# VHH binders against Global nitrogen regulator NrpRI (nrpRI): the designs that were tried, part 28

Target 1, 323 residues: Global nitrogen regulator NrpRI (nrpRI), of Methanosarcina mazei (q8pxy1)
Amino acid sequence: MMDPQIERKLIEIMRVIHESDKPIGARAIADELNNRGYDIGERAVRYHLRILDERGFTRKHGYAGRTLTDLGENEMNDALIGDRFGFVISRIEEMAFRTTYNPETDKGDVVVNISYFDKDDFETVIELISYTAHAGYMISPRVRIFEEDSLEMSLPPGKIGIATVCSVTFDGLLLKAGIPVEPAYGGILQIENKKPARFLDLISYSGTSIDPIKIFMNRTPTSVLEVLEKGEGKILANMRQINSSAYEMTGKILKKAEKVGLAGCITLGEIDEYLLGAPVETGKFGAAVVGGINGICALEETGIEIETNPISTMLDYQTMKEI
Below, E stands for the ipSAE of ESMFold2; O stands for the ipSAE of OpenDDE; V2 stands for 0.75 times the mean of E and O plus 0.25 times the DockQ between their complexes.

## First folded at step 18 (VHH; framework vhh_etentamig_d1)

Design n01 (from m02 with Y59W; at its last look DockQ between E and O 0.71; V2 from the best seeds 0.00; counts 0 for: pae E 2.7 > 2)
Fold by OpenDDE, look of step 18:
Structure n01 (fold): chain B 323 residues (1-323), chain A 119 residues (1-119)
Amino acid sequence: as target 1 above (323 residues)
Amino acid sequence: EVQLLESGGGLVQPGGSLRLSCAASGFTFSSYRMHWVRQAPGKGPEWVSGITYSGGYTWYADSVKGRFTISRDNSKNTLYLQMNSLRAEDTAVYYCAARYGWKTPFDHRGQGTLVTVSS
């Protein structure tokens, strides 16, 4: 297996070649890579191009340079997908690590999603988010509103921002307690009689370059409004896997979190057992957590246009207010 | 029996102030978002202001923004509306309303209190 660093460079070289409208030489590639923050010389690029040639990913056009072959384009796309897969998990891990909130002291930072909407929709947003949160389909009833004159966030004209607590906050809480948490799946969860019934669809975090939650937001409409009104419908939820050795401790931590409003955990599974239809690895148990953006999904279901940045940033939980 | 009883209305001069109160009974007050709605003579109802369960967030119609303040005391089951810099166009019957869900109509509404702003 080639050095992961080398593979990354190869992918970036292919990207540069792909973006070119004509054959591109090693020097030009090196220049472009340097512009992109890669410290690489022409000689090194030539070396890598030879590797790509040997693999059949690039075609040499004499002194004019290289282009991608069909095989190269496919490989690039696949690699980019792979890189993206790692990126989502890495982002989650990073944000989990950055989580400093302590439920016992009620101090520290939590992970938040940021959403933007038109100021004219403010009444609906407040009403529906408030109701959704208190119905238990958000991670926390605390939110933060950013107005146009906010110094902390640049907003487009006529827009208002809202920060909601992200499910990654749970990962962070557990990690802080010394419990490793594995993102396993994002999915659509069926709610029946106001209770979780089963996952209808699942996407593995390891199998996608895009956040599964974002994928479902685009592919499969939720029916959070229906859940709120009738107790039946579809919401977004995540599945985490945790080592069985941490079963009791996990439960304790989640109970503490709930006392401070962090109550997005739907249910813990049994060791070595499926949870809500989702598979669990041997030696682990599942934790199902509501999607932090279910409130936003509800808003979108009303027809409100909202732009959302999931897992956006950290906020001091004390600055967030119950809605 | 569910009751919302508004009080504090009356005659006031332009530029004056009034404080409305709404006493709630017969339901779990803290489980409802509360609102003020007003209806002027010959006009339809107009939403004025809302407040979330714990009072963490408030919002206002543009027509009253900066002049009115909504608040609540859940320990007293009471909703308030402080009205400052009153104008003739603020003349209306003011209703206290409660909403459990997110959609209209309101679950509960009072009989209203009349506010008249006149020189």
Scores: ipSAE 0.869, ipTM 0.942, lowest interface PAE 0.5, mean pLDDT 92
Fold by ESMFold2, look of step 18:
Structure n01 (fold): chain B 323 residues (1-323), chain A 119 residues (1-119)
Amino acid sequence: as target 1 above (323 residues)
Amino acid sequence: EVQLLESGGGLVQPGGSLRLSCAASGFTFSSYRMHWVRQAPGKGPEWVSGITYSGGYTWYADSVKGRFTISRDNSKNTLYLQMNSLRAEDTAVYYCAARYGWKTPFDHRGQGTLVTVSS
């Protein structure tokens, strides 16, 4: 999985690209880094550039070299504001800890993702998210909508916000029951005959400063509409691993959450086995959970412009209504 | 047999109010998002309002927003449209419609009820 020192090098390479007034090639990047006291060769820079390309942070201009994308500029700025290594895992752990929702009382806070869209798309957003959630490809059918006049959220003019439940809520439920959860991967999950088949792409949460979901959303690799129509296609999902000692209790807690509509497409793996092709450490089992923004992915497949802040905040679940 | 039966239409003065009902039978009403659609004489159909499965969210055409209220009672298999501050431009046949999927043709549609707004 990705070494944090490699992540630091990626940021330094992006800084050199950012400071260039034109596309820049691997040789020039290596030369500039060596001028700054770093010891790195052209082949190593080319390797790291491929990683940046795969993450959507750079754009190739043939033999002229590369420039930063908007996503790459944002990632560089976030990383340079402060130490962001391990930020995604630390964020997940923080939000899991802050989860207070109790399925037995239907009280407490859940973790949400926040997405923003043009108010003129409201009808399409409502219908498609409603359909996607009730088909079982979101964490919960409960959402919360924030309009321009909301006192709880500052919105750009003409925009509406929608909160959808984040899969980290399950990590929080497990943690509250005394079960530590290790976040592992965000990924693209193949659906066949309406059932999970295998992970096609995985990005480790370890050592990245940007949520893998943002990377996948900018590529737009899902086919949620096809899953809804045919039972075949690709959705966002994530995987965590849990110590085998909690196997039975984890199953019971997740079934209890399902009874109150906090479900998702949850798949528990066998102990010591890969789960749907995703690696799992010895002594552990995996749990795969539907991504909380699959309704948003479906919307992007229709061409709607939408912006998403994953793992955004906590909301009181009782203030969220079934869509 | 699937059936959607609208009622409550009639003649009303401008500024008046009217409440439409749509009785549903022959299908699982609570599994469908419900809509009202209207068609004025000589015009094409115009979507009016929609409501989610349990009524948690509603949305409206700009022309009726603030004046019309859609609601449903799943225990009675009935959809409603409360129409206030009626205008001559609201004169139309009003249809209830059910949709299972998204942005697909309606799966079920009633025969409509006539609303006439005139002095």
Scores: ipSAE 0.464, ipTM 0.790, lowest interface PAE 2.7, mean pLDDT 84
ESMFold2 (binder alone), look of step 18: mean pLDDT 85; pTM 0.861

Design n02 (from m02 with K103R; at its last look DockQ between E and O 0.93; V2 from the best seeds 0.00; counts 0 for: pae E 2.2 > 2)
Fold by OpenDDE, look of step 18:
Structure n02 (fold): chain B 323 residues (1-323), chain A 119 residues (1-119)
Amino acid sequence: as target 1 above (323 residues)
Amino acid sequence: EVQLLESGGGLVQPGGSLRLSCAASGFTFSSYRMHWVRQAPGKGPEWVSGITYSGGYTYYADSVKGRFTISRDNSKNTLYLQMNSLRAEDTAVYYCAARYGWRTPFDHRGQGTLVTVSS
């Protein structure tokens, strides 16, 4: 069995090839992968392409590059069950639908991210996550810790898991109230004087097969620590678009959510107006929400190695404890 | 004026128990994570235990894990440390410390209370 890491790279290469309208060369593939946060050179890509060729997953078109074969597409689809084109939006929609938490009754499930880190980093993780959350740069100050002996989650040896509330929870809350929410953008948000200033960069959810947040995590370093310390820096945030007809109701729901610690909404925009520099469609308003993984980003900025599965699963919010 | 006043220290035999208290005033107690640190004679300071804002999470140094319990009562602005199964190596001045941020140094620290574990 090939190294899972190698397999992942192969799948990502196939994805890039699949997304291309034309045969694509190794250099272009490498560039695209790097844009997506994969540190890979052209030579490495060529090596992997040979493997793909041998497996019959790709077809070489001379100097023009490669395309996927039918077999390759099938294999990619089977392997990418979690990373299919449009999967991110589908996943968001699925999890939003699965959200059952009611702020009024304080019962139900929320969407969580799961992260894994070395048990030796536990103290730092708790401290920094707690600080980050209470500073307002997480969705909720409630988290759930999973130890190695936990029956609820399989953890690698020597690792601890932490569940943080995902921003998709807001989508779920709004959806349950009958308000459709559209994921619009993921981006890097500039914080100035402890306030959101502007998006520095945006990726549309509709324009990518990869979660924009993941892209930015790999592409552009955040400076959450700087935000925490100085009130200035870069964090991850999402932009949602909501129909203008739901403006008042959205506000009410978010206020209710805030009372129970779900306060990751940075700001609501005005109808038909840009929000923090992000475009908004006519007849809609924007909602900017902090990235639920900003706490994790802060940890990574310290040098802690953390593996994160965003939009991982549902948890009963009552089982999560304020950190 | 910010004050952290530790109490409850004293002489105890090995295997014994003590409960330390720290009374906080002059700042918003619930807005700080609280910690116990100790310093033994001739040694540097050692972190002992921490507790988050609401007390939802506690964490301990390996040396005291399973023996010590940190808790807080925000309504009383008081931090506690229950120390069980005390050992000679636990002998130290114990300090209550408050942290608004996540980095050292602590924002506030008390004058400490002496714990002596001796037969």
Scores: ipSAE 0.480, ipTM 0.788, lowest interface PAE 0.9, mean pLDDT 90
Fold by ESMFold2, look of step 18:
Structure n02 (fold): chain B 323 residues (1-323), chain A 119 residues (1-119)
Amino acid sequence: as target 1 above (323 residues)
Amino acid sequence: EVQLLESGGGLVQPGGSLRLSCAASGFTFSSYRMHWVRQAPGKGPEWVSGITYSGGYTYYADSVKGRFTISRDNSKNTLYLQMNSLRAEDTAVYYCAARYGWRTPFDHRGQGTLVTVSS
């Protein structure tokens, strides 16, 4: 599990690398951090650089040192934005609060992830996301497509955007019923015989400024295509925990959401029990939810270049159509 | 058992319109993404258009975009193709096809209906 102090050091190291106009080595990074008042040695910097390399955030240039990759630049910028608004948990709580969707009226806003892809990949994107969503590995079969001339968001030339429903929407539905939800882990979930088996890796949301799902996407590849074709493989999922006093009401709310297409992709645990191998605190139960971007993961497995901003914004659910 | 029956083909002049229909039976129509594929004389098959399960999204080959409109009526188990501004290049046998997966061959394919665009 990620120690919050390690996460802060990773961000500060990336900041130093970002500010360098050329590759920078571990000794120079340590010196700069000490000049800024951080007590860190060269060996500790090397340890953290190895983590950054494994995540794909840095590129080594032999003994000249490291630079940030495009992915590292994006993650560092996202982490700095998160610091301006707090940790990633605070972003999740904000988006849950902003959720206004009402399953009884089918009106209101849901939380979405935004992904961008080359317009030439449009057919493949539609086919695969449609299949993945209807196989039950996304939050909802409803999506929204944005073209280059969209007034609602800025698109790079030659790109098309797709909004897919984010799992934080469930946190928002529960919050509106008075049920606080504690994001616990992002993870890799093993599927065996078409069924959830166990979480293989978990990263705690507690104290982290980098979304665990982004970390897993770079480090531990999914095999959503294998799951779709063979019923075996690895998908992204996340786990939240909820006070046991809300057990019955949570079940009722999620059944209601299922009826309006917000999916039977959630697995509820028993009170005081681990859920699919993920720890759950005493007095609570877990809810495991497939990642809202598993269709995007499937697309990336085909080799299509796609960029994803998870937990991106709110959209009116009625403007989203079933794919 | 499974049947896809195309109709509505015929002879039209350039600039004209036709509407193709495809009646489906023997499978759960709403559980399949549906497509039109065409084959011109002496040429290989060419994908024309696709539509998602409920019709929420449609997509087209560049050669027909803006001129053709795919639609479906799941209550009638019927797929449609409205073809406008027809050109000689659109002359082909048009096939209705159903797909369950995403990159696999079509699971079901009809016998086709001939569209001839000529002066």
Scores: ipSAE 0.564, ipTM 0.843, lowest interface PAE 2.2, mean pLDDT 85
ESMFold2 (binder alone), look of step 18: mean pLDDT 87; pTM 0.876

Design n03 (from m02 with T104G; at its last look DockQ between E and O 0.85; V2 from the best seeds 0.76)
Fold by OpenDDE, look of step 18:
Structure n03 (fold): chain B 323 residues (1-323), chain A 119 residues (1-119)
Amino acid sequence: as target 1 above (323 residues)
Amino acid sequence: EVQLLESGGGLVQPGGSLRLSCAASGFTFSSYRMHWVRQAPGKGPEWVSGITYSGGYTYYADSVKGRFTISRDNSKNTLYLQMNSLRAEDTAVYYCAARYGWKGPFDHRGQGTLVTVSS
């Protein structure tokens, strides 16, 4: 968890950048911050700017300095409205709580992502999503398609909607079993030989008001297609932390879920050990789960224009069909 | 040996119906998305319809949407195409095809069955 003081500084840096009519350098930022009562040096500002760059909140313009990206603007605005650093976690927790699906009875609601694409891309979407899901890089092979005339969802003209199961569903399943799950990181996961190898990059859920997955979708290209074709590449994945006391039970629940198609690439770590290069707190173990939107990422990699709303809503899993 | 054997083709009047079958053998049928493609005389091949592994989703060319229905029975390793409201332009050799990947050429294809729609 990033020091709240650091986060505050990041916000203030972004504010300074936002208020500038041109790219602004680290020194100028430091000066401005000091003028505003912050005791911060240029070196520290550079450090923080690197963090902001990594998060995709700032864009570097060579020696001219930095500007805010759209993502950065949004982050700043959200942060200014209130302490929203926990907003994503709150959303996850809410949706986890709302999860009612029981793998044993095969009844209940799961958390889904909603994506929209042009109806003319329907065939490609079906083929690639089906392939991606059955390759194990989605949470579930069940999806729901929403046509333009659907009463359940308002779609833009000429668009089709697709619901994919979100990884938060696992949080929900575990929570229902009485197991607290902590969202720890979203990241880019390297796949090698069709197996998870290591996280290449991580963003803490507690360190941003924006879903880390969304951040990566915007800044870092995945190579899901490469993974599908060659067994090697980069996908989106999440890391959860779970108390060590629930290690056995977690395993059991996940096995049950797998039987009903809720699986994907899930790796449990050992207690008190790093998982795929991601840190784990003492007394906890890690759970790495593929991003539910990897199928969507694959589609985007083909050049298909698609809009995605992660962690969008709840759907009855029974109404979702294997694709 | 991989085999896709189409059947059910024949002569039918406009507005009529036919049901095509494709018997698959020599490969894991359920591991493939299945498709119908057709080729009319003097024309190139045209994709007609596809169905996912379990049959959960079907998709169609615009030219046949609402008229044709693709289905599969994995227990019988059989693919079907129900063709209703047939039109003269539907006249073609219909091929059953299997695809493992999401793109590219079909991995397997049958010899086809002729459908002739004529008054």
Scores: ipSAE 0.845, ipTM 0.935, lowest interface PAE 0.5, mean pLDDT 92
Fold by ESMFold2, look of step 18:
Structure n03 (fold): chain B 323 residues (1-323), chain A 119 residues (1-119)
Amino acid sequence: as target 1 above (323 residues)
Amino acid sequence: EVQLLESGGGLVQPGGSLRLSCAASGFTFSSYRMHWVRQAPGKGPEWVSGITYSGGYTYYADSVKGRFTISRDNSKNTLYLQMNSLRAEDTAVYYCAARYGWKGPFDHRGQGTLVTVSS
């Protein structure tokens, strides 16, 4: 597996090559990278250039140096668009801050995920998401559906969009009460006899530049359908940790959210203890929350083509109806 | 004992309207998504419409979209179908049906009410 620091250097080297008007050699690349704050020598650049050559991203021009291939240009651009340092945590923090929903007044915005599907699958999507949400494996049974003629969303012909509530909404509710929340892990949670049993796999948010949930969706399949049918299986969940001084108030705030349909399957840990096998730092407690897209995972398990943009935007909760 | 009792069927002229009701008992009505299914003389059953637990979302077969409206009242354990702009091809026995899960045969179905659309 490639060291993440090596991958970053590959991207930065490609950027320097891209910006050059002519083929560029390893020494010039190293000099430019050092000017940009990277501590890298000519030998290390040559090592990375060999990797780029092997991948077909660079073309040698003899002693003059290298240029990017079309393949390299595309890869560099895709990597820079999709790979921002701290993007996932910064996005979570931004969306938590933008959360204005107040359970006392039932007014304000919540964080949503947006998924897209063919209108021919509409009945199945409604039936399965409705069932999954009411079984307690989504954040809220309230959703919003966007059709082809929506003013708020442009959809290709034959597509329908669905907004489902994102777990970051809870981070926002807690933040408004002055309780900082640390996103700790995304994970796969084992369900046994319809109850949370243990996290089977965890990815730390601080150890990745991409959302662990996206990694799990593409790498480790869930079995939400088995959970719905048998009470056994694997779902997406995430874990955050919170300072122990906020233990009692966190519980009170989440109880208020439950009364307006935002509780989901939330499990609070004990102070200073692991939660469902996930580590928690001394002086803190964990909160495990089901993934807001578990209904989407169930749909994908049926073979339905569905595309999801997690942590997508804010919606007024009052415009969302119970499915 | 589970019961679904349809009513409100009858004879109506083309272009007319009719409202069907389905009274439910013997199960927790609000825990089921509800549907209407119809069966024309000599034909197989045809799904007509569905509605989610609280009535937040409704969905329809293309043949009835824009003309029929499904609704429910969970406080009265009753499902409704408002049928407007009726056509001769809407003639059928209409059944209400309940689904607990997300796929497969309906868990409960009524005995039906006859709707006849003719001049």
Scores: ipSAE 0.621, ipTM 0.864, lowest interface PAE 1.8, mean pLDDT 84
ESMFold2 (binder alone), look of step 18: mean pLDDT 88; pTM 0.889

Design n04 (from m02 with S31D A61K; at its last look DockQ between E and O 0.14; V2 from the best seeds 0.00; counts 0 for: pae O 7.1 > 2, placed apart)
Fold by OpenDDE, look of step 18:
Structure n04 (fold): chain B 323 residues (1-323), chain A 119 residues (1-119)
Amino acid sequence: as target 1 above (323 residues)
Amino acid sequence: EVQLLESGGGLVQPGGSLRLSCAASGFTFSDYRMHWVRQAPGKGPEWVSGITYSGGYTYYKDSVKGRFTISRDNSKNTLYLQMNSLRAEDTAVYYCAARYGWKTPFDHRGQGTLVTVSS
């Protein structure tokens, strides 16, 4: 039996290959894996690709790279059923369940991302986050700032923490209303003329062990600043799927949420229809939600060093202040 | 030459009000986000308030929120800070600062005007 660690790497390589719309080379695979948090070099990838070739899971297309065979796809799918692929979803589900905020009463907890940055960047951070939020590219304009002396959060010296509302809060709101929400995709959303145009890239939550949003963050493909200034660019967004039976109720809940500043829902799709280019299962409709960390992405685009823990913890929404 | 000239500072009693002004010259005022920062004796600089290019958005430090109001007149190249309900802790040199982009430090900053809140 091959080392479980090797097997995991093989599966991840296969995943990358599967997600590619064309044959993909070892270097590109390595890059993608590194973007996904794997520390692997091209050489190692080549080694693993040989193994996959030998197993009949991949086909080599000369210098163009590899694709999955039918056998490979089946193997990948089978392997994915038992391991890390459910972790992100489980985390989302957990945090959604922990969400207690009620827009009607304006009480309860929301899911937040925590980011840390140098205190010297504070003014810039506040300004840009506020601007991003009010432009509609964050979940909420409310944030919570943590200083070094905060008892609630330990911060490194010289750092400030900021909590931003996570998109999972929407999942939680809907769930509390009795509406199951399925995380479908994370992706890069093209904005044109200050409007959502289409997803340029999508990663399925079910097909990854890492939060798609985190994957994209690592790739730094966003241009939130351009969106803010020019109305055109790329932001992070999520795609949720909801059963068609809850279409009206979902709309009502989201409207209520918007009244209290939770306005990160981009749009609802039609039943059984693609939403912004993302596929939707039969009997369901899509909900596109902005990535809660788009403000952070904007900051990163400026060159500010910032560390982010997405889907970090719960906070009382009342303690968060509009910025 | 770029100039930011602050005025309106002075001595005021607690609960009093002051209006600061900042006259900008030497650059395209409307192309910059404008801010007030302050520095109290023995303390580092502290951001107080900001305003976007056209004044569409304003930002405040929590401790001054509801008491201070930032505004700008681009036709006059002037930034304002209305300070109400002043407190002893508001004592500081107040600086007008300009930022074109999103990154610190500020592109331009004035020499400051002293605000002293004392009984």
Scores: ipSAE 0.018, ipTM 0.335, lowest interface PAE 7.1, mean pLDDT 88
Fold by ESMFold2, look of step 18:
Structure n04 (fold): chain B 323 residues (1-323), chain A 119 residues (1-119)
Amino acid sequence: as target 1 above (323 residues)
Amino acid sequence: EVQLLESGGGLVQPGGSLRLSCAASGFTFSDYRMHWVRQAPGKGPEWVSGITYSGGYTYYKDSVKGRFTISRDNSKNTLYLQMNSLRAEDTAVYYCAARYGWKTPFDHRGQGTLVTVSS
């Protein structure tokens, strides 16, 4: 739903803010961008600054203007040092390639997100993740718990880790069947009467070096608890595009995955159609998949302190148990 | 009609063991996380243990951890609590409870079975 030109302008505005030694206002930003050949007016800069504020990349200082937050500084440091685009997509492609899980044999590695929480919250974490996964708002009910004494993962004292299946696992399953998958958007998906309705906000993977999940967690809270209780609210979901030639095979692979508990695909779109309001290129169809961390989002809605590393690593699915 | 029927309680000496059972009917047992709750004489209800839908994860109040083991058999619609190394403070009525949601009151609770630990 975001115009690609809007995403480009967001990056250029952040660059000007990053390079400023003081808080900088919209007129000064517009003047500097025009000096650099980027045709943009002050009103458009103010519009984009509002988006940056909402994403948690900028901090207001009253009439003095804006500076970058720690999150915004990290985004600009990545953009200044490496390629400005494609870091998240490259990570997704790497993890999809490393996926070896075979639904026919129930063997192999899946992609996981790793979250850390205080051991004293263990019972609440188990209860809420169990409920969220059982309700169908996570990729799989299988998780792996790592405790302080784990030899497989180094944990800070007093912390417990939980691995939850990442939606990139589906990309890996499709890739192994010869179907390339284009990651398109991370988003906030409206649920109405327990059903997907429309994407309310979208961030293109090609327009950021930071995973959209981190952006949404900082600024646009989900309401997974409301969805669980009332069938109404907002969840994290991702959208990918797939060439129309793979339409039937994609459906078969995702249905097989569902049979082994990988049930996080919400829907496949029709060829050449927008999916739940998200744009899809001609010659392709979309696949919308729940965010693998929606149980973590539900926990954060309760105020529990939890840290998440999305698209973290590979785990053998056989070592993960249903929660 | 929803029913949870606890059994296996009784009088036991300190250090002894008991195995509680809870037979469920009238609802889809595997759609609920299951719990044991106890109420000692003159005290309020106290959560003891919980188990996830398939039994993959179990969790316990600190005072019973290592001594009590919760389990379920979804094919028999039955919840269990193995209680070892019983102490006088474990004396209570033990209730089987089912929860569908999160941080909500239990949706179903049995009438309980009395466990008395005394010499």
Scores: ipSAE 0.561, ipTM 0.841, lowest interface PAE 2.2, mean pLDDT 85
ESMFold2 (binder alone), look of step 18: mean pLDDT 86; pTM 0.870

